# Designs tried in a protein design chat: VHH binders against EKC/KEOPS complex subunit cgi121 (cgi121). Part 159

Target 1, 174 residues: EKC/KEOPS complex subunit cgi121 (cgi121), of Schizosaccharomyces pombe (q9p7j3)
Amino acid sequence: MILPLFPETQVHVFVYENVSNCAAIHEQLISQNPIYDYAFLDAATILYKKQVYSAIIRALEDRRDEQMKTKTIHSEVILSLSPKTEISSAFRQFSMTKKSKNIVVVKIDSKLTEEEEFERLDKLVEGNRVEFSDEELQKLIDFKVLKKNYKLDPSTLENPLASILSSIALRGYS
Short names: E, the ipSAE of ESMFold2; O, the ipSAE of OpenDDE; V2, 0.75 times the mean of E and O plus 0.25 times the DockQ between their complexes.

## First folded at step 16 (VHH)

Design pi12 (from ph5 with D106E; framework vhh_7n9e_1)
Fold by ESMFold2-Fast, scan of step 16:
Structure pi12 (fold): chain B 174 residues (1-174), chain A 123 residues (1-123)
Amino acid sequence: as target 1 above (174 residues)
Amino acid sequence: DVQLVESGGGLVQAGGSLRLSCAASGFTFSAYAMYWGRQAPGKGREWVSGITWRGRSTLYASSVKGRFTISRDNAKNTLYLQMNNLKPEDTALYYCAAGIFPFSTEESDYEYWGQGTQVTVSS
């Protein structure tokens, strides 16, 4: 996908359901295997495409302005999803775990085409790829997790988009 | 009660300058992307410029790039458009909009809209 503010930056987002090898992927992430240089998110935490793109835009602004708090752009995307400034809290809230079943995978600055990234990632992830769409994300979300991560009250839980995106916008400022 | 109120329009000679303001109230201004659009007499609406939450990123339509500058003051809940080297073809109703998504050129991504301020550039 091309973002109007960052037209030279390649952005790919992939969604996998029923992933059976999350524990193996997690081990590769801990060992910092460069083959796994992606942001691996737990789909239980993602409700909207706009949620992911909002975090990506914030992360890209922070990288451009030399204000990243983490070591990689992919880690910065994970941090940018969180309403909190504490890095370890953001990773606990949004990152894929050994027990994750559905994942959202973000790739920024790929030197490969989208088709080549799809082929590569399909070899790393043992699951079913689905469309990156609000409809598919809404099948995978855990509303209890969402409520906890963004501190939503019952009144905002029925239409949480503005609360989620404002939390991403206001991290570190309010 | 959400409000966006534009001001600063008027009549100006070609080559002149104007500064438009958009005063926002009733929502958390600093969480919203802001947009300037315009509508010329007898024509459709067109995007002019956009700015992200903190003002760290801006983008302009090709027709105004290099002549217009968008900016914001989150402490004052105000959006600005500095218009330099105005041309007769810049004559339009200028309106602002606010959207929760951090940046878009699409009207459908903006929730709140002002009524506009008229800019007339004479030749």
Scores: ipSAE 0.808, ipTM 0.906, lowest interface PAE 0.7, mean pLDDT 92

Design pi13 (from ph5 with E107A; framework vhh_7n9e_1; at its last look DockQ between E and O 0.90; V2 from the best seeds 0.88)
Fold by OpenDDE, look of step 17:
Structure pi13 (fold): chain B 174 residues (1-174), chain A 123 residues (1-123)
Amino acid sequence: as target 1 above (174 residues)
Amino acid sequence: DVQLVESGGGLVQAGGSLRLSCAASGFTFSAYAMYWGRQAPGKGREWVSGITWRGRSTLYASSVKGRFTISRDNAKNTLYLQMNNLKPEDTALYYCAAGIFPFSTDASDYEYWGQGTQVTVSS
């Protein structure tokens, strides 16, 4: 898709469930294999599409303004999901791990159509693609992890979206 | 209690300028994207401009691009719209809105709305 604020940047987001090779993918990421130039997120930490897009927009702004804190736009997306400024914390909170079973994959600056990108990514991920929707994300979320990551309490659980996006927005600010 | 209060509207001649303000209260202003919209007589609401929560990105409707400038002061919880080279077709009730999503041109993504301030541009 194309974001209105960044019309020259194509973004694709994919969701996979029951991924059997997260450990293998993780090893490739550690080795910085360029074939794996994506943001691999643990789906257990993602509740809303808007959560992902908020992080993407923030990351893109930071890149545009030459203020990224990480080395790559994809790592910046991961950082941008976090209410914390520490990169290591952000990755621990939101990045896919060897133990992950469900993942959200983000591609920034894609030159391919969504379908073409999917075909490419499908060679890397051994799992079932599901729709990138709030409905599907809600099936994969771990609320314990979500509450921990964003320090949600009973009062904020009434509107988790607002709390999550506020956390993203206010990181390192105010 | 959430409030968005617009001000700065009025009567101005074509080619003139106005600066609108939107004072926000009752919510964390800096966590919200802010927007200006307008509604001309007999027409539906029109999206005018938007600005992200940090004020780093802005976008304008084609009809106002190059003439209007959106800005915000998070310390003052205030949104601004500088309107230059005003045209009669800019006559409308101008309202501000807040959305928790970083940026959207879709009004359905906005959580809070002001009541508006009237801008009238005479030929």
Scores: ipSAE 0.905, ipTM 0.945, lowest interface PAE 0.5, mean pLDDT 96
Fold by ESMFold2-Fast, scan of step 16:
Structure pi13 (fold): chain B 174 residues (1-174), chain A 123 residues (1-123)
Amino acid sequence: as target 1 above (174 residues)
Amino acid sequence: DVQLVESGGGLVQAGGSLRLSCAASGFTFSAYAMYWGRQAPGKGREWVSGITWRGRSTLYASSVKGRFTISRDNAKNTLYLQMNNLKPEDTALYYCAAGIFPFSTDASDYEYWGQGTQVTVSS
């Protein structure tokens, strides 16, 4: 996707269901293996494409303005999904774990084409690739996790988009 | 009840300046990206400018770049457009819009719209 505010920044988002090797991927992330330089998110926490892109835009603003609070742009995307400013809280809420089954993977500043990134990720992730679309994300979301992460109440659960995007926008300013 | 109310339009001679305001109410202004668009008589709508949540990022249509400045005051729930060196081609109804997604130039992503304020630039 090309972002109007950041037209030179390459952004790729991948979705995998029924991933069988999350424990192995998690181990590579802990060891900081450069081949795994992506934001690996638990798909149980992502309901909309706009949720992911809102976090990406906030992270890119913070990088441009030299205000990143984490070490990498991919870590900053994970932080930017959270309504809270605490880094460790954001990672506990949104990052994939050894027990994850479906994941959303974000790549920023790829030197490869989108198709080449797909080919590389397909070798790292033992799962079924699906389209990055609201329809596919809605099959993978855990509404109890979403409700907890964004503090949603019954009145907002039927149409949570504005509440989720407001939480991303207002983090640190509300 | 959501409202966006534009003001500051009028008649001005070429080379002149105007400052438009858009007063917002009924929603959390600081959570929305804000935009200015315009429509000239007999023409379609044209996107003019946009600004993110706290004013850290702005974007302008090439036709107004360097002449117009978009800004916002979240404490006052108000969006502004400073228009300098106005041209007859800038004659249009100017309207503001709000989108919860932090930045898009696609009007289909906008939730709220104002009715507009008329700007007429004479040669």
Scores: ipSAE 0.842, ipTM 0.919, lowest interface PAE 0.8, mean pLDDT 93
Fold by ESMFold2, look of step 17:
Structure pi13 (fold): chain B 174 residues (1-174), chain A 123 residues (1-123)
Amino acid sequence: as target 1 above (174 residues)
Amino acid sequence: DVQLVESGGGLVQAGGSLRLSCAASGFTFSAYAMYWGRQAPGKGREWVSGITWRGRSTLYASSVKGRFTISRDNAKNTLYLQMNNLKPEDTALYYCAAGIFPFSTDASDYEYWGQGTQVTVSS
């Protein structure tokens, strides 16, 4: 996907269900293995495509303006999903863990087509790829986790999109 | 209740300038991307310009780039469009819109719309 504000930045997003090797991936991430240079998110925290793209757009805007708080664009995406400014809280709440079952994987600044990037990622992830779509994300979300992460009231859970996206927009500016 | 109210339209000679305003109320303005669109008589809607929630990124249709400047004042809940070097083909009803998604050129992504202010540019 090419974002209108960042036409030179190629972004790919993949969704995997029933991932059996999250512990191994986690080890590679803490070891900072460069072939694992992606944002690995727990799919239990992601309900909408727009949720992911909002975090990506914020991270890219902050990178352009030299306002990033983390070391990599991928870690900045993880922070950007959070309504709170604390980096460790954002990683705890949104990152894939050793116990995750389903994941959303983001690659920013890809020089590869989506198919080529998938071929590389598929060597790293032992799971079943599904479409990055609101339909598939709704099957993988944990609404209790979503409600806690974004402090959603029962009255907003029928259509939480605006609440979620406003949280991403307002972090640090409320 | 959500309102977007445009003002500043009028009649101007070609080569002239106008400044449009869009006053917003009933929602958290700083959480929304804002846009200007226009509709010329007998034509479809045309996307003109957009600006991200805090004003750090902007984009323009090629037909207005270099002549129009979008800006916002989040303290006053107001969106602006400075229109310079106006041409007869700029004649249209100009309306503002708001979208919670940080930036999209696709109008189906916008939640709120103003009624518009008429701009007429004579030769």
Scores: ipSAE 0.843, ipTM 0.923, lowest interface PAE 0.7, mean pLDDT 94
ESMFold2 (binder alone), look of step 17: mean pLDDT 85; pTM 0.858

Design pi14 (from ph5 with S108Y; framework vhh_7n9e_1)
Fold by ESMFold2-Fast, scan of step 16:
Structure pi14 (fold): chain B 174 residues (1-174), chain A 123 residues (1-123)
Amino acid sequence: as target 1 above (174 residues)
Amino acid sequence: DVQLVESGGGLVQAGGSLRLSCAASGFTFSAYAMYWGRQAPGKGREWVSGITWRGRSTLYASSVKGRFTISRDNAKNTLYLQMNNLKPEDTALYYCAAGIFPFSTDEYDYEYWGQGTQVTVSS
């Protein structure tokens, strides 16, 4: 995807369901293996494409302005999904865990084509790739997790898009 | 009730300047990206400029880049467009819009729209 504000930045987003090796992937992330330099998100926390892109745009603004709180653009995307300023809270809320079953994977600044990233990532993730679409994300979301992460009340849970995106926008400024 | 109310339009000679304002109410202004668009007589809508929720990023249509400056004051819930070196081709109804997504040039991503303020540039 090309973002109008960041036309030189390559952005790829992949969705995998029924992933059987999340524990192995998590171990590689803890060891900081550079092959796994992606944002690995638990799909239980992602409801909309716009949710992911909103976090990406915020992370890219923070990188451009030298205001990143984390060491990589991918960890900054994870932080940017959270309504809270605490890094540890954001990672607990949105990162893939050993027990995750469905994941959303973000790659920023790829030196590979989207097709080449597909081939590489398919070797790392033991699961079924599905389309990055609101329809597929809605099959994987956990609404109890979403409600807790964004503090949604019953009135906003029916159509939470604006609440989610405003939480991303207002982190640290509300 | 959500409202966007534009002001500052008028008649100006080519080479002149105008400053447009858009007063927002009824939503959390600081969470929304804001935009200026225009529609000239007999033409479709043209995207002019956009600004992210904190004003840290801006983008301009090629036709106005270097002449127009978009800005916002979140404390006043107000969006601005400073228009310099105006040309007859800038004659249009100028309207503001708001979108919850941090930045898009696609008008289908905009939730709220103003009615517009008329700008007429004579040669």
Scores: ipSAE 0.830, ipTM 0.915, lowest interface PAE 0.7, mean pLDDT 92

Design pi15 (from ph5 with S108E; framework vhh_7n9e_1)
Fold by ESMFold2-Fast, scan of step 16:
Structure pi15 (fold): chain B 174 residues (1-174), chain A 123 residues (1-123)
Amino acid sequence: as target 1 above (174 residues)
Amino acid sequence: DVQLVESGGGLVQAGGSLRLSCAASGFTFSAYAMYWGRQAPGKGREWVSGITWRGRSTLYASSVKGRFTISRDNAKNTLYLQMNNLKPEDTALYYCAAGIFPFSTDEEDYEYWGQGTQVTVSS
């Protein structure tokens, strides 16, 4: 995807269901293997394409303005999904874990085409690739996790988009 | 009730300037991206400029880049468009819009719309 504000920045988002090797991927992330330089998110926390893109836009603004709080653009995307400013809290809330079964993977500044990234990720992730769409994300979301992460009340659960995006926008502000 | 109210339009001679305002109420202004669009008589709607939540990022249509400046004051819930070096081709109804998504040039990404303020630029 090309973002109008950042036309030189390549952005790719991938969704995998029924992933069997999350523990192995997690180990590679801990060891900081450069082959795994992506944002690996637990799909249980993502309901909308716009949720992911909102976090990406905020992270890219922070990088441009030299205001990133984390070491990489991919970790900044994970932080930007959280309504809280604490980095460790954001990672606990949104990052893939050893026990994750469905994941959303974000790549920023790819040196590869989207097709080449698909081929590369398909070798790293043992799961079924599905379309990055609201329809597919809705099948993988855990509404209890979503409610807890964004502090949603019952009145907003039927249409939580505005609440989620407001939380991303207002992180660190009133 | 959500409201967006534009003001500042009028008649101006080519080469002149106008400052448009868009006053917002009924929603958390600082969480929304803002948009200026325009529609000339007998033509379709055209995106003019956009600005993100805190005003850190802006973008302009090529036809107005360098002449128009978009800005916002979140404390006053107000969006602005400073228009300089106006041309007869800038004659249009100018309207503002608010969208929860942080930036888009597409009208479909904006939930709230104003009625517009008329700008007429004479030759």
Scores: ipSAE 0.788, ipTM 0.899, lowest interface PAE 0.8, mean pLDDT 92

Design pi16 (from ph5 with E111Q; framework vhh_7n9e_1)
Fold by ESMFold2-Fast, scan of step 16:
Structure pi16 (fold): chain B 174 residues (1-174), chain A 123 residues (1-123)
Amino acid sequence: as target 1 above (174 residues)
Amino acid sequence: DVQLVESGGGLVQAGGSLRLSCAASGFTFSAYAMYWGRQAPGKGREWVSGITWRGRSTLYASSVKGRFTISRDNAKNTLYLQMNNLKPEDTALYYCAAGIFPFSTDESDYQYWGQGTQVTVSS
């Protein structure tokens, strides 16, 4: 996807279902293996493409303005999904865990084409690739997790898009 | 009720300046990206400019780049467009719009629209 505000920035988003090696991936992330330099998100927390892109845009603004709160652009994307300012809380809420089954993977500043990133990630992730679409994300979401992470009212669960995106927008501006 | 109310339009001579305002109410202004668009008589809508949540990022149509400046004041729930070096080709109805997704030049992504304020630039 080309972002009008950041046309120079390569952004790729991948979705994997039925991932069997999340524990192994998590171990590589903790060891900071540069091959795993991506944002690995638990798909149970992501309902919309616009949710991911909103966090990406906020993270890119913070990087451009030298206002990042975390060490990498990928960790800044994870922070930017959270309505809270506390970094550890954001990672607990949105990051893939060793118990995750479905994941969303974000790559910023790829030096590879989208097809080359597909090939690379397919070697790292033991799961089935699916389209990054609202339809596919809706099959993987856990509404109990979503409600907790964004403090959603029962009435907003039918159409939570505005509530989710406003939470991303308003983080740190209370 | 959600409202976007534009003001500041009028008649101005070529080379002149105008400042448009868009007063927002009925929604959380600071959570929305804001936009200016325009429509000249007998023509389709033209996207003019957009600004993200806190004013950190802006984008302009090539026809207005360097002459127009978009800004916002979230404490006042107000969007602005400073128009300098106006040309007869800038004559149009200027309207503001709000979109919950932080940046799109696709009008189908916008949730709220104003009715517009007329700008007429004489040669």
Scores: ipSAE 0.826, ipTM 0.910, lowest interface PAE 0.8, mean pLDDT 92

Design pi17 (from ph5 with I100V; framework vhh_7n9e_1)
Fold by ESMFold2-Fast, scan of step 16:
Structure pi17 (fold): chain B 174 residues (1-174), chain A 123 residues (1-123)
Amino acid sequence: as target 1 above (174 residues)
Amino acid sequence: DVQLVESGGGLVQAGGSLRLSCAASGFTFSAYAMYWGRQAPGKGREWVSGITWRGRSTLYASSVKGRFTISRDNAKNTLYLQMNNLKPEDTALYYCAAGVFPFSTDESDYEYWGQGTQVTVSS
């Protein structure tokens, strides 16, 4: 995807369902293996494409302005999904865990084409690729997790898009 | 409930300046990206400029870059467009719009629209 504010930044987003090796991937992330330099998100937390892109845009603004709070652009994307400023809370809320079954993977500034990234990720992730679309994300979301992460109430439950994007926008502001 | 109200238009001679304002109410202004568009007599809509939620990022159409400045004051729920070195071809109805997605030049991503304020630039 090309973002109008960041036309030189390449962004790729991948979705995998029925992933059997999340524990192994998590171990590689903890050891900071550079091969795994991606944002690995639990698909149970992602409902819309716009949710992911909103976090990416905020992370890219923070990187441009030298205001990142984390060490990598990929960890900054994870932080940017959270309505809270605490880094540890954001990672607990949105990152893939050893028990995750479906994941969303974000790559920023790839030197590889989207197809080459797919080939590489298919070697790392033991699961089935699906399209990054609202339709596919809606099959993988856990609404109980979503409600908790964004503090959604019954009045916003039927159309949570604006509430989710507002929460991402307002992190650190009243 | 939701309103976007533009003001500051009028008649100005070529080379002159105008400052447009867009007063927002009924939504959380600071969570929305804001935009200016225009429609000249007998023509379709043209995207003019956009600004992200806190004013840290802006983008301009080539036709106005260097002459127009978009800005916002989140404490006042107000969007601005400073227009300098106006040309007759800038004559149009200027309207503001709001979108919750942080930045898009695609009008289908905008939730709210103002009715516009007329700007007429005489030669």
Scores: ipSAE 0.833, ipTM 0.916, lowest interface PAE 0.7, mean pLDDT 92

Design pi2 (from ph5 with S30H; framework vhh_7n9e_1)
Fold by ESMFold2-Fast, scan of step 16:
Structure pi2 (fold): chain B 174 residues (1-174), chain A 123 residues (1-123)
Amino acid sequence: as target 1 above (174 residues)
Amino acid sequence: DVQLVESGGGLVQAGGSLRLSCAASGFTFHAYAMYWGRQAPGKGREWVSGITWRGRSTLYASSVKGRFTISRDNAKNTLYLQMNNLKPEDTALYYCAAGIFPFSTDESDYEYWGQGTQVTVSS
């Protein structure tokens, strides 16, 4: 995808369902293996494409302005999904875990084409790739997790998009 | 009740300047990206400029780049467009719009629209 504000930035987003090797991937992330330099998100936390892109745009603004709170652009994307400023809280809320079954993977600044990233990720992730679309994301979301992460009330659960995106926008400005 | 109310339009001579304002109410202004668009008589809508929620990023249509400056004051819930070196072809109804997504040039992503303020640039 090309972002009008960051037309030179390569952004790829991949979705995998029924992933069997999340524990192995998690181990590689803890060991900081550079092959796994991606944002690995639990799909249980992502309902909309616009949710992911909103976090990406905020992270890219923060990187451009030298205001990142984390060490990498990928960890900044994870932080930017959270309505709270605490880094550890954001990672607990949105990062994949050993128990994750469906994941969303974000790559920024790829030197590879989207096709080449697909080939690379398909070797690292033991699961079924699905389209990055609101339709597919809705099949993988856990509404109890979403409600907790964004503190949604029953009235906003019918159409939570604006609440989610405003939470991302307002992080740090309560 | 959501409102976007534009002001500051009027008649100005070529080479002159105008400052447009858009007063917002009824929504959390600082969570929304804001935009200026225009429509000349008998023509379709043209995207003019956009600004992200905190004012840290801006983008301009090539037709106005270097002449117009978009800005916002989140404490006052107000969007601005400073228009310099105005040309007769800048004559149009200027309207503001708001979108919850951090930045988009696709008008279908905009939730709220103002009714516009008329700018007429004489030769």
Scores: ipSAE 0.823, ipTM 0.911, lowest interface PAE 0.7, mean pLDDT 92

Design pi4 (from ph5 with S30R; framework vhh_7n9e_1)
Fold by ESMFold2-Fast, scan of step 16:
Structure pi4 (fold): chain B 174 residues (1-174), chain A 123 residues (1-123)
Amino acid sequence: as target 1 above (174 residues)
Amino acid sequence: DVQLVESGGGLVQAGGSLRLSCAASGFTFRAYAMYWGRQAPGKGREWVSGITWRGRSTLYASSVKGRFTISRDNAKNTLYLQMNNLKPEDTALYYCAAGIFPFSTDESDYEYWGQGTQVTVSS
């Protein structure tokens, strides 16, 4: 995807359901294996394409302005999904875990084509690739997790888009 | 109730300057991307400029790049458009808009719209 504010930046987002090797992937992430340089998100936390792209745009602004709080652009995307400024909270809230079943994977600044990234990532992830669409994301979301992560009340839970995107925009700027 | 109220339009000679303001109320202004668009008599709408929630990123249509500057004051809930070196072809109704997504040039992504302020540039 090309973003109007960052036309030079390559952005790819992949969605996998029924992933059987999340524990193995998690171990590679803990060991900081450079082959796994992606943002691996638990799909239980992602309801909209706009949620992911909002975090990406914020992370790219922070990188451009030399205001990143984390070591990589991919970890900055994970942080940017969170309404909180604490890095470990953001990772606990949004990152894939050993127990995850469905994941969203973000790649920024790939030197590979989208097709080549698909082929590479399909070798790392043992699951079924599905379209990055609001329809597919809505099948994978856990509304209890979403409510907790964004502190949604019953009045906002039926149409939470604005609350989610506001939380991403306002992190650190209360 | 949500309101966007534009002001600062008027009649100006070619080569002149105007500063437009858009006063926002009824929503969390600092969480929204803000935009300026325009519509000339008998023509369709043209996207002019946009700015992200903190004012750190801006984008301009090629027709106004280098002449117009978009800015915002989140403490005052106000959006601005500084227009320099105005041309007769800049004559239009100028309106502001707000979108919750951090940046989009697709007007269908904008939730709130103002009614506009008229800018007339004479030759």
Scores: ipSAE 0.820, ipTM 0.909, lowest interface PAE 0.7, mean pLDDT 92

Design pi5 (from ph5 with G55S; framework vhh_7n9e_1)
Fold by ESMFold2-Fast, scan of step 16:
Structure pi5 (fold): chain B 174 residues (1-174), chain A 123 residues (1-123)
Amino acid sequence: as target 1 above (174 residues)
Amino acid sequence: DVQLVESGGGLVQAGGSLRLSCAASGFTFSAYAMYWGRQAPGKGREWVSGITWRSRSTLYASSVKGRFTISRDNAKNTLYLQMNNLKPEDTALYYCAAGIFPFSTDESDYEYWGQGTQVTVSS
């Protein structure tokens, strides 16, 4: 995807279902293996493409303005999904865990084409790649997790897009 | 009720300036990206400018870059467009729009629209 505000920035988002090696991936993330320099999200927390892109845009603004709170752009994307400013809270809420089954993977500033990133990620992730689309994401979401992370009530849960995106927008200002 | 109400249009000579305002109500203004668009008589809509939540990012159409400045005041729920060095080809109905997605130049991504304020630039 090309973002109008950041036309020089390469952005790739991948979705994997039925991932069997989340524990192994989690181990690599803890050891800070540079091969795993991606944002690995639990798909149970992501309902819309616009949710992911909203967090990416906020993270890219923070990087451009030298206001990142985390060490990497990928960790800044994870923070930017959270309505709270606490880094540890954001990672607990949105990051893949060793028990995750479906994941969303974000790559920013790839030196590779999208096809080459697919080839690379398919070697790291033991699961089935599906389209990054609202339709596929809706099959993987856990509405209990979504409600908890964004503090949604039953009335907003029926059409939560505006509530989710406003939470991302208002982080640190409400 | 959601409303976007534009004001500040009028007749101005080429080389002149105008400042447009867009007063927003009925939604959480600070959570929305804001935009200006325009439509000249007999032509389609043209995207003019946009601004993100905290005024940290702005973008302009090539035709207005360097002459127009978009800004917002979240405390007053108001969007502005400062138009300098106006040209006859800037004559159009200017409208504001709001989108919950933080930045898009695609009007199909916008939730709310104003009715517009007329700007006429004479030579």
Scores: ipSAE 0.833, ipTM 0.916, lowest interface PAE 0.8, mean pLDDT 93

